# VH-VL binders against C2 domain-containing protein 3 (C2CD3): the designs that were tried, part 2

Target 1, 169 residues: C2 domain-containing protein 3 (C2CD3), of Homo sapiens (Human) (q4ac94r1171to1339)
Amino acid sequence: SSGLLDVGLRYRRSPRTAEGVLAARTVSISVQIIRACGLQAAAKALAEREPALQFSATVGVNASVTTHLSFLPQGEQRRTHPVACSFCPEFSHHVEFTCNLVTQHCSGEACFLAELLEFAEVIFAVYHENTKSASDIISIESCKEYLLGVVKVPTKELLIKRSGITGWY

## First folded at step 1 (VH-VL)

Design fi09 (framework fv_ficlatuzumab)
Fold by ESMFold2-Fast, scan of step 1:
Structure fi09 (fold): chain C 169 residues (1-169), chain A 125 residues (1-125), chain B 107 residues (1-107)
Amino acid sequence: as target 1 above (169 residues)
Amino acid sequence: QVQLVQPGAEVKKPGTSVKLSCKASGYTFTSYAMHWVRQAPGQGLEWIGEINPSGGSTNYNQKFQGRATLTVDKSTSTAYMELSSLRSEDTAVYYCARDTGYSYGEPLYYGMDVWGQGTLLTVSS
Amino acid sequence: DIVMTQSPDSLAMSLGERVTLNCKASQSISSYVSWYQQKPGQSPKLLIYAASSLQSGVPDRFSGSGSATDFTLTISSVQAEDVADYHCQQSYRTPLTFGQGTKLEIK
């Protein structure tokens, strides 16, 4: 396969019901990261840049993926649980971003979410972690992350396609 | 039936503040955003702002930012608009109006399908 | 802010006549326009949303058309109860803005 990540994106409007529902001014953008595969080439390139790192066919990488919506602040970035010792890690990760249909202070005027989605993208960054965390401050300070790859998926079809966007990227 | 009930009139002096109420009935109060719109005598409609009753989030017309405050009381299904530093130019009928809402898959459109009868605010010395 | 301009300011029609009211936006607003009817001493009533969608309970003699900057409200056969002010409103960007209104009268 030519893609690095098997992902799914869906646009879901909050239903109008009597119980605890947000008014029809919010939507959820659902992001699924099912798995990554073919990380051997990325790991080889990383090892050439970082000589202290070594990867073998039997060991793999310790992979995690961050998800960032290009129109949201960096602080709203999400991360998968890391999967150890695999070149084809299965994350089965699902997150939802709750977004307002209309936002204030968007370039001097309010912006509808549909307008933002026309030019936006979901940015996935795949990292290798090369250390074990012992849950103490010394172990945390020694933790290093190394970028394996970046996948960008345009969002402009989310409002058009009921089934969403799914596949390898 | 769906209704929004507002008081008929208020008279205030310049420099004071007013808090207008809008009591909703006949629907789930937290499922629809509430708009506030005013109309000066013989003039057109002017949007003040909106509030989502579920979370309390607000959007204001910049002209009223800092002077208007929109709030809700979910226990009584009542929306409020407080307007401070009143001047004679604030004399108008003030309406609350419910956003039309949307079902899944419908376009993003904002219309106001249910309106209160309006409160006439007179600002005079 | 997006400025909405309605024309004419007032219009007098005969019963059964077709009437058209115009609304122009200062910039493209796609189809994000609503039309309201307001009778003297009463609150506005929603007639049309999304430029052309008829609100439930509104007679089918009312219709809306247009896109981008030019919009029209049409009453195919005007009735006595249609005497009112008509307002257009854009919902494309905040602040939400209304036109100045068109007054419809019967001859």
Scores: ipSAE 0.000, ipTM 0.467, lowest interface PAE 16.8, mean pLDDT 79

Design fi10 (framework fv_ficlatuzumab)
Fold by ESMFold2-Fast, scan of step 1:
Structure fi10 (fold): chain C 169 residues (1-169), chain A 121 residues (1-121), chain B 107 residues (1-107)
Amino acid sequence: as target 1 above (169 residues)
Amino acid sequence: QVQLVQPGAEVKKPGTSVKLSCKASGYTFTSYYMHWVRQAPGQGLEWIGEINPSGGTTNYNQKFQGRATLTVDKSTSTAYMELSSLRSEDTAVYYCARWDSSGYYRDFDYWGQGTLLTVSS
Amino acid sequence: DIVMTQSPDSLAMSLGERVTLNCKASQSVSSYVSWYQQKPGQSPKLLIYGASNRATGVPDRFSGSGSATDFTLTISSVQAEDVADYHCQQYYSYPFTFGQGTKLEIK
């Protein structure tokens, strides 16, 4: 039971002053995906479901990760570039999600956002991307993705720890 | 069954505002985002914005930011779109549509029948 | 904003013919494309989501394919009830955008 993804989450305000933060009416949630590990086990499980897929220690997987904040629409979803041929890919991926604050009826900066973060999750989906070109045809690329695993990180601790949430999940 | 019921038509003068309704039934209203999309006569579909009925969080197409306001009434399972400073080019059919986020891919699985808004002097 | 361009603007086919409708995105949208059918006087109806997945209740003659910037909706054997406008949509990034539509008619 080790973590699949080494990630970091941080609630950011820019600018730092209270007046500036309120005037901006937005805050950012930063998400870092540093690396994945243990993908060999996930790849073996995938190969059992998809026998045409073959993974070996010398080949690895072509991993990419999607980041979805559970309270934001899928259109706000972000994806890393794929990292080829590795069971322990390093992504060094950093994205920020801009979140609106509630109306004047909610007088605190994070009054509605705090409620959302108390029950929300950051959902990371790890995929293998299989790209194949047919030998009998002019280079035609087809891409199919296969789910390797899902990691859910609760956002509640962003309300408690200003340094953010970091570690393996 | 899931239904989104909208009024058939509205006629408004330029410079006024309109508030269109979309009454949902057959599902848990707060579990799905509601979006608004319009279609001018003979033209394609244009996305206006979305609202999360659970928290009231909204997101707008920048083209409509400041003119469109999306709200909900949870007690009646009704979504509203208010559009201000109406112009003749706002004449269009306005649809509400439910956003299905239950799978990996997302889509508009149910649509209202649309309200024809005519803006004329 | 991501621009979705459909081709052709209109198409007239004979019953039973194979129909291919195209949709091109101005930048990569991965597989986050849906297709909608809109019959005259009706609201749009979901046909395909995620580029290639048929919605519940949609006949198997409808299929979708493509990724990144180029997407295709295929009707393997067109029927009279398929007379409609067909719209592609990306939901990869905000604002969500639709193509201008392709009108399908039967001869």
Scores: ipSAE 0.000, ipTM 0.453, lowest interface PAE 20.6, mean pLDDT 79

Design fi11 (framework fv_ficlatuzumab)
Fold by ESMFold2-Fast, scan of step 1:
Structure fi11 (fold): chain C 169 residues (1-169), chain A 125 residues (1-125), chain B 107 residues (1-107)
Amino acid sequence: as target 1 above (169 residues)
Amino acid sequence: QVQLVQPGAEVKKPGTSVKLSCKASGYTFTTYYMHWVRQAPGQGLEWIGEINPSGGSTNYNQKFQGRATLTVDKSTSTAYMELSSLRSEDTAVYYCARAPTYYDYVWGSYEFDYWGQGTLLTVSS
Amino acid sequence: DIVMTQSPDSLAMSLGERVTLNCKASQGISNYVSWYQQKPGQSPKLLIYAASSLQSGVPDRFSGSGSATDFTLTISSVQAEDVADYHCQQYNSYPLTFGQGTKLEIK
């Protein structure tokens, strides 16, 4: 089903004072990842692709979620802490992205953040982290991540709803 | 002291266009959105649209999309609303009102803390 | 569009009485409601924003409450100068919309 993540998105200007507005060149986009549910199907599909992975109906996955704004560089993405052994992990994760009010389009022209948000999206990628305690501390490659699913939420609604975007996606 | 000054009245014939002005003083013009709201005689308030004087970005009520055009002149701290293809139903008092930009740059603000005195537009033949 | 419905359409109160004006949204709008007072021949004046925040310079006999779909403007002790039309407005989504107004009279 399409309801993988319970999220909230809100657009706000910071600071909140008229004096601060004169000096401010940035705003915040607030992202909450409350929980994920229904990871059984994704875990089963992953196990079919990676036969060495084993998922128990009683144990779950070690889930983490990355948040990426489509108009920001990959280096600006955020990640939740992993939640162990659950098909319905609760993250209670909140992060803010500080964005310039005026930025440069890929064509080299300046554009307002509102113009980017019209066509942008927030991309959530849900991963299973195969966490073996590293027996050899030299090997930083002992931890592997596997994609369970991707959720994309358009940012256009942030331009027309002050309460933002909240719900399952 | 904040003031938004509008002309008292305009009379126009159907099918013509009108450009109403709203001259702001007493604050930094670019730090507040300017909204336009009309009120037909004895009726409620109806939102037309908003403009951010800093960048010139606009949002319109779809009912007025294509007929209303909002602009500003930063050098004179004046906001304008042009309404085309006038009908008798456009007879109303047209207000400008300011709103702060500090809560949502993109979405606009909402506490219309100061209003112009309104321009009575009469559309008749 | 979000429809804002005010009740009652009009009411008459005695000086010093508590007055309650209601405003209902056709869908959930969180707390994004403002209230305006409009005296005859004058522009509207902001009283309350964010459902319950009192605008600077407005007498403290005015208060707002409510969330989601049901909102209330209260005047704890009505005065003669409170004779006016009162309008609620939602600003949760575009287009911004107003209620039809409530007329307050003094007996």
Scores: ipSAE 0.011, ipTM 0.562, lowest interface PAE 8.9, mean pLDDT 82

Design fi12 (framework fv_ficlatuzumab)
Fold by ESMFold2-Fast, scan of step 1:
Structure fi12 (fold): chain C 169 residues (1-169), chain A 123 residues (1-123), chain B 107 residues (1-107)
Amino acid sequence: as target 1 above (169 residues)
Amino acid sequence: QVQLVQPGAEVKKPGTSVKLSCKASGYTFTGYYMHWVRQAPGQGLEWIGEINPNSGGTNYNQKFQGRATLTVDKSTSTAYMELSSLRSEDTAVYYCATEDRYSGSYLNWFDPWGQGTLLTVSS
Amino acid sequence: DIVMTQSPDSLAMSLGERVTLNCKASQSISSWVSWYQQKPGQSPKLLIYDASSLESGVPDRFSGSGSATDFTLTISSVQAEDVADYHCQQYNSYSYTFGQGTKLEIK
């Protein structure tokens, strides 16, 4: 009852980024996607919109999750590998985003990362991935994704929580 | 090069106060938290408190609340710890150490450390 | 406060032996643990952060592991220069707390 996605977020030093902590002009934002659960309701809603998926949606979904920091471009998104045929997939997925301590605002003015994080969020999008059959000889590795849900986690707490942000969302 | 320079030793009488210094160089002083940690002879490490040099904001270990006062002088990049009502059990090496918080990141380990000041409280 | 308990209090090892030092927290602290090495007359030096991340410049014979309440520091092949006290520290919550330390000696 307390959300669909078990995640963790934390600031940390990146071993590849720092030549020494005081030489670093960047910091790493660590994101862990541990698991999703309770995807039955989302699968049922999807099957109502996409009749071709009605029968497969009773046994599980092929779930993948994208992670997007709201202040970074869409091209900086990361995605998990899909977990087949499950309503409670375990991802155990870890990604890091390297961010500048002082960055340029979209209006052209510089601002500190802390100012961006005060209003930003981490956006998780959960998808069902459907792959075309190998018998479709004209299809070249085509697949279609279907959105199951979106989870947004505010980053403001990263400014004050020493252990980071963990929990179900 | 980053360095935290502390005096080697201080001797004080019981009931008095001491103000220990920690002079920082080689980095932006206001960008990093400063911590104070003590170690009594043959004992483990004990956290006293932290200060944000930019804001002057402090947090203390409750054992030292009211006795320890942390301050900074931004113009000299120097941090201070004042400890009042000294007793013989305050005899210890007192370290300052920095924590890199990068404008809101919580990288909560201590590096580097000063060389420590040995405070001896005796009559 | 979170109490950090290290074991053993001291141990003596032969050169080249594998040694494991333990650190237990009185409550779950996720992976928010650092390990420090302190040689006689010197200040502590960071070895491991976030339970398992090796600090730059630290020899790769050092490694850390563990989560929640149980943490270990391992030295795969003890060298003479490893004689020191080793301290674990939690930074999950205020007040920051350290273990009592483990003294490592060579036989």
Scores: ipSAE 0.000, ipTM 0.480, lowest interface PAE 13.6, mean pLDDT 78

Design fi13 (framework fv_ficlatuzumab)
Fold by ESMFold2-Fast, scan of step 1:
Structure fi13 (fold): chain C 169 residues (1-169), chain A 125 residues (1-125), chain B 107 residues (1-107)
Amino acid sequence: as target 1 above (169 residues)
Amino acid sequence: QVQLVQPGAEVKKPGTSVKLSCKASGYTFTSYYMHWVRQAPGQGLEWIGEINPSGGSTNYNQKFQGRATLTVDKSTSTAYMELSSLRSEDTAVYYCARDQGTMVRGVSYYGMDVWGQGTLLTVSS
Amino acid sequence: DIVMTQSPDSLAMSLGERVTLNCKASQSISDYVSWYQQKPGQSPKLLIYAASSLQSGVPDRFSGSGSATDFTLTISSVQAEDVADYHCQQSYSTPPTFGQGTKLEIK
């Protein structure tokens, strides 16, 4: 799964904060998914597990990526738009997670989130969408997703490096 | 050696714009924010803004919002500050400075550990 | 914007004396203060960050202290090369702002 995604992660002030981080109740965790590449190997592995999918080595996959912060519920995931028929899809996807800095049991700003991020990770799951033909009216809305790979990026350096984390994972 | 190199001087007429350069060497250019700070003769330091060279994201002092534009050229490890609608009050030494990059629990101190030698901008008729 | 006020505007000290430079913030800023030394004709040099953390390569005679609104830069035994303007800076809120500077001279 490592080396599949070109990503960028940054810890930053909320865009709606008038003053600095210490005055804010929230911060943003910025996530960029620029592209995936080299999905041929993942697609081959998927085709061996699910022979009925009948991947073409030439056509590519219909890829989408979900972003999950390990300390947030699954329902707070973000997802890219799918990119059809490519083994090197360009997503140019940017989202921000707005997170509370402190809990009631922590009197200092940034302490609760900082403690979580020391042990947390950002989980990227790359999927192939197997879409039914438009000629089949009854099943036209049927779409099943298949996992191509998972990339996990530790968040501890987000609290130490101002420029954040960037590169292939 | 870590170094930021700026031109020595620029002379411009009121109402024009100027684009000042700052060439970085001796470190990974995209790993550190770059600040721009000016100092009018005999006055204190004034922060103009900052840029993340990795993604090009910027933060400006509202006093310069709309008039200052910060950019980078990653291929040459060069940062630029363009200042438009120049006035005589813009006469100052303009510095680029590298952010030390260190945060404590997600908080930046905006400590500037490496400075260019400064460009003296003179705005006069 | 947070206003940083430095005092005194200037002072002259004898070699080897202990010197204290003050910086006051218009509101509480925790420990988000940096100090810079600027010698005549030169760029500023970072001395202290986080109110009390000494920057690598800076002589041990320099120290910083303070919290909330009142901050101090101390030079335990002033040397001839310490002749400079000293600037404090806050990073509690954006934009970061600087004091007007204190000029240190040798008698």
Scores: ipSAE 0.036, ipTM 0.609, lowest interface PAE 6.6, mean pLDDT 83

Design lb01 (framework fv_libivirumab)
Fold by ESMFold2-Fast, scan of step 1:
Structure lb01 (fold): chain C 169 residues (1-169), chain A 122 residues (1-122), chain B 112 residues (1-112)
Amino acid sequence: as target 1 above (169 residues)
Amino acid sequence: QVQLVESGGGVVRPGRSLRLSCAASGFTFSSYGINWVRQAPGKGLEWVAIISYDGSNKYYRDSVKGRFTISRDDSKNTLYLQMNSLRTEDTAVYYCAKDSYYDFWSGYLDYWGLGTTVTVSS
Amino acid sequence: DIVMTQSPLSLSVTPGEPASISCRSSQSLLHSNGYNYLDWYLQKPGHSPQLLIYLGSNRASGVPDRFSGSGSGTEYTLKISRVEAEDVGVYYCMQALQTPLTFGQGTKLEIK
């Protein structure tokens, strides 16, 4: 069985930053979100309790994916462009995170990036945008966006695999 | 990097108005929903209001409906809470707090400001 | 409104010992998508609240692995496997299934 997302992660130490200076204390983490599949199953499961999703469960969802590195502030999240009306959307999304080799935990203590990557994850959240909805009781189900699934990819292998991490998750 | 800074609190009489501001930096402000949460002296946390990332959805606790208005100005990276017809029960520290997901209302609050104090006394 | 009830309201723990806090909701927080919309926050003395756990069991960025969340439906638990001095403060659970978002009354954790 395949996962929900076809992704690629790569770790690289660049010779220079985007400003053309030596990248002595930074590295790049490359994240690719190629496509998602299996969204019809997710939509059908959700539509069992959510009437607003019954139409999308038969014709296609409006999917987008957020990427969060667990050791970076959540304000550093990135999002794909939404892909309309598809159960297997192709995102062809590529972003790079420039990370310091030495950073701080929220406790204020300094940590090396290698230590963080040993226990960290890349967190992908897949959601559907449904512009239909009206309710006198406001709930997460009444909002225009619905969480279809969460995919977590451990980053430990980035420290030891030249080819990076790739595949369905 | 991510910062939320509240201002506009003060001491007022019942029936008066205050406008709170929350200045945001270190993230793409226009992509996230933001909440107001308050805490009365020595009491627990109480959710007040939320505005969605695009401003199209606003929700309030019942006790403030019709009196409080949440709004945002994305060109200034600033959230507002207009508080009218203030009551002694509105006395609290007011925090602004950011939703976690980009362009998605999740309801969990990953960053909080330092708070601004509102005192409504007779 | 969904009512959140925490137990105990206060807890004194020797450093290195475990701590457990319970949170009960007046209705199920399990959404049809399979996620539990229950979050945990810590407010250290004189500080703003900070996120610890979201969607029932996920640790927020920078939160040590000695913190864990568990539970489903109406019964949730926050566990600290070995309490440290910096863990002192008031812990709140919050439901995010529907508006208004509602917090438990808080549990004060002290070191003795």
Scores: ipSAE 0.000, ipTM 0.497, lowest interface PAE 16.0, mean pLDDT 80

Design lb02 (framework fv_libivirumab)
Fold by ESMFold2-Fast, scan of step 1:
Structure lb02 (fold): chain C 169 residues (1-169), chain A 122 residues (1-122), chain B 112 residues (1-112)
Amino acid sequence: as target 1 above (169 residues)
Amino acid sequence: QVQLVESGGGVVRPGRSLRLSCAASGFTFSSYAINWVRQAPGKGLEWVAIIWYDGSNKYYRDSVKGRFTISRDDSKNTLYLQMNSLRTEDTAVYYCARDRVEYSSSAGFDYWGLGTTVTVSS
Amino acid sequence: DIVMTQSPLSLSVTPGEPASISCRSSQSLLYSNGYNYLDWYLQKPGHSPQLLIYLGSNRASGVPDRFSGSGSGTEYTLKISRVEAEDVGVYYCMQALQTPYTFGQGTKLEIK
């Protein structure tokens, strides 16, 4: 990872119900993937590892990004739409992860999610997807995506900074 | 349709230079990696060099490193092999060969030229 | 460098009979993307080489169904199910996993 993604993370806690003995606590973790940039180096490194791939300053890559919260199952992963032919793709992608904790105890118990966020991270994986010509190479095998890089952003600051986490990672 | 035509071969003494050309037609030359492959009289095929579609990467067999330079001029749809300090073991028919898939390498060489003959003799 | 070894170096086949050529690499040609970077070429007498099989088992455009490639890792086979007169020539395997790309010694196929 090398400052490839411009992202924003925000922690939003839903209010507790005043009626019930058990309160459903809902926390929303908002993830924005604004853009990636400087993918030339990642593409060149990928081309050196993958003998069938070549990239040009004039063509770019077909990039998509997956978002995974380390404490959630892989099935809760999200993915951007691909952006064609760019080393600086603009995604303007927003996704929310809703974590709903129902406490076994009926009053003011500490939120279990806060402890998870101290050690958790948001994992972004950036992929290149094949064009029509390159797909001829892969015609029999199912995956046509190639990993360009991985960006990990710790979530512990979401509890410290009320405004969230933003910047290049 | 797709054609590759080599030229520039000839007979030279050891230590001299030759420049080979490969003229391409019938496809978008600038999108393809192109290779040089040679074959000594009565011997097998021997890969010499590759240039990627954008010219950013070039690779050579060890015995020609520092002596041979692969290059391309996309405005002329032409590939070159500059051969310096020629040795008798460089005597061969030289073929240019296109990688099959645009913006890619290592996908098979689907089109080959007819070859140009280089003879290095004393 | 990766060394490619073919066997046999020559064979004679009666028309309509099958032929089989083996190719061995000094290291695995199976890459992390799941592909085997082994190609097969045919050079007919007086002609330039032509592509038969790419990436282990894929027939090139215009290549008849009687040609097939198989194998993985370090052991590969080119099979011709029923040899025809136009199949005469020298067959070469080539690894394209890493530079320098390297060819086998060639296998000469003749008709009886």
Scores: ipSAE 0.000, ipTM 0.492, lowest interface PAE 16.2, mean pLDDT 79

Design lb03 (framework fv_libivirumab)
Fold by ESMFold2-Fast, scan of step 1:
Structure lb03 (fold): chain C 169 residues (1-169), chain A 124 residues (1-124), chain B 112 residues (1-112)
Amino acid sequence: as target 1 above (169 residues)
Amino acid sequence: QVQLVESGGGVVRPGRSLRLSCAASGFTFSDYGINWVRQAPGKGLEWVAIISYDGSNKYYRDSVKGRFTISRDDSKNTLYLQMNSLRTEDTAVYYCARGTEYYGSGSLYYFDYWGLGTTVTVSS
Amino acid sequence: DIVMTQSPLSLSVTPGEPASISCRSSQSLLHSNGYTYLDWYLQKPGHSPQLLIYLGSYRASGVPDRFSGSGSGTEYTLKISRVEAEDVGVYYCMQALETPYTFGQGTKLEIK
């Protein structure tokens, strides 16, 4: 079976200073979300789990994707625009995470980014976004998101693959 | 696309000098360490020298130490190998090869792209 | 210096049959970071070397699934599950654990 998300990940160091390897540095972790496909099964499961949504799983979903680096706080997440009425939405989404080479573990202890990346992952959460009509306005929340799936990509290979990681996950 | 093109080879007598160049294109040259690897006629591969991405670290095989100098000019995307006091055993095709770096180890390890090579012949 | 020894030094294989090349190092190539600093290169006749496998078992970009690297400590193996005519050339293992980086003698693969 093919995966749900067509993604690309790349690890790039900032240019080093005249001090060379000992200088304080940052890195950029670039994330591309090109497209998702095969969302029919997830949509069908969602329609069965949430019958009150009353949407047709044959039309498509309003998909968006949240990107989270497991070693960064939840507030550092990025999200794509939703793509309406599609089981194979094209996002063409590109974001960069700028990370210090010396950063903090979840426990608050300082450590090198390379040590974190050995055990970390990029977490993609795919959602259906449902917006209620004007007749439902008495509710404070007029938009609700529903999880369709989660894709996890380990980051350890970013340390050894200079060209990065690409493919369906 | 990534390309490495060597030049500067030729035929010289023992004791003379040659300067090899390796012109890089298709990538950010200053992000990578680059290696020189040679191959004598009909023989296997032999690593010669490496220069780190920032030029601060240089390492050589023992037989060329004191005779060969590796350097780089990032403004020209070019790697050099200055070869002095050449010996007949230095006769080989010389390749430049791009190294990669695993952060945290301080090492440049696998050679993901190689040039076409330039031939050096040292004969009496 | 770390010495790399390959066997066999030459190998003739019928197309579609498997091939196996061994590489032995004079000391372990496992680094404290958990990676094994052993690479495999292929040099086709008249061509520059090209990367096949890096860090013990990772396939380089564009390398078909029929190639695999395995091994640990001082013993490593490159396997080709179904040899094709295009696989002809000399295969080299290389250690990059420490300088000087060293290559095996090379294994010449020929088609019967």
Scores: ipSAE 0.000, ipTM 0.499, lowest interface PAE 13.6, mean pLDDT 79

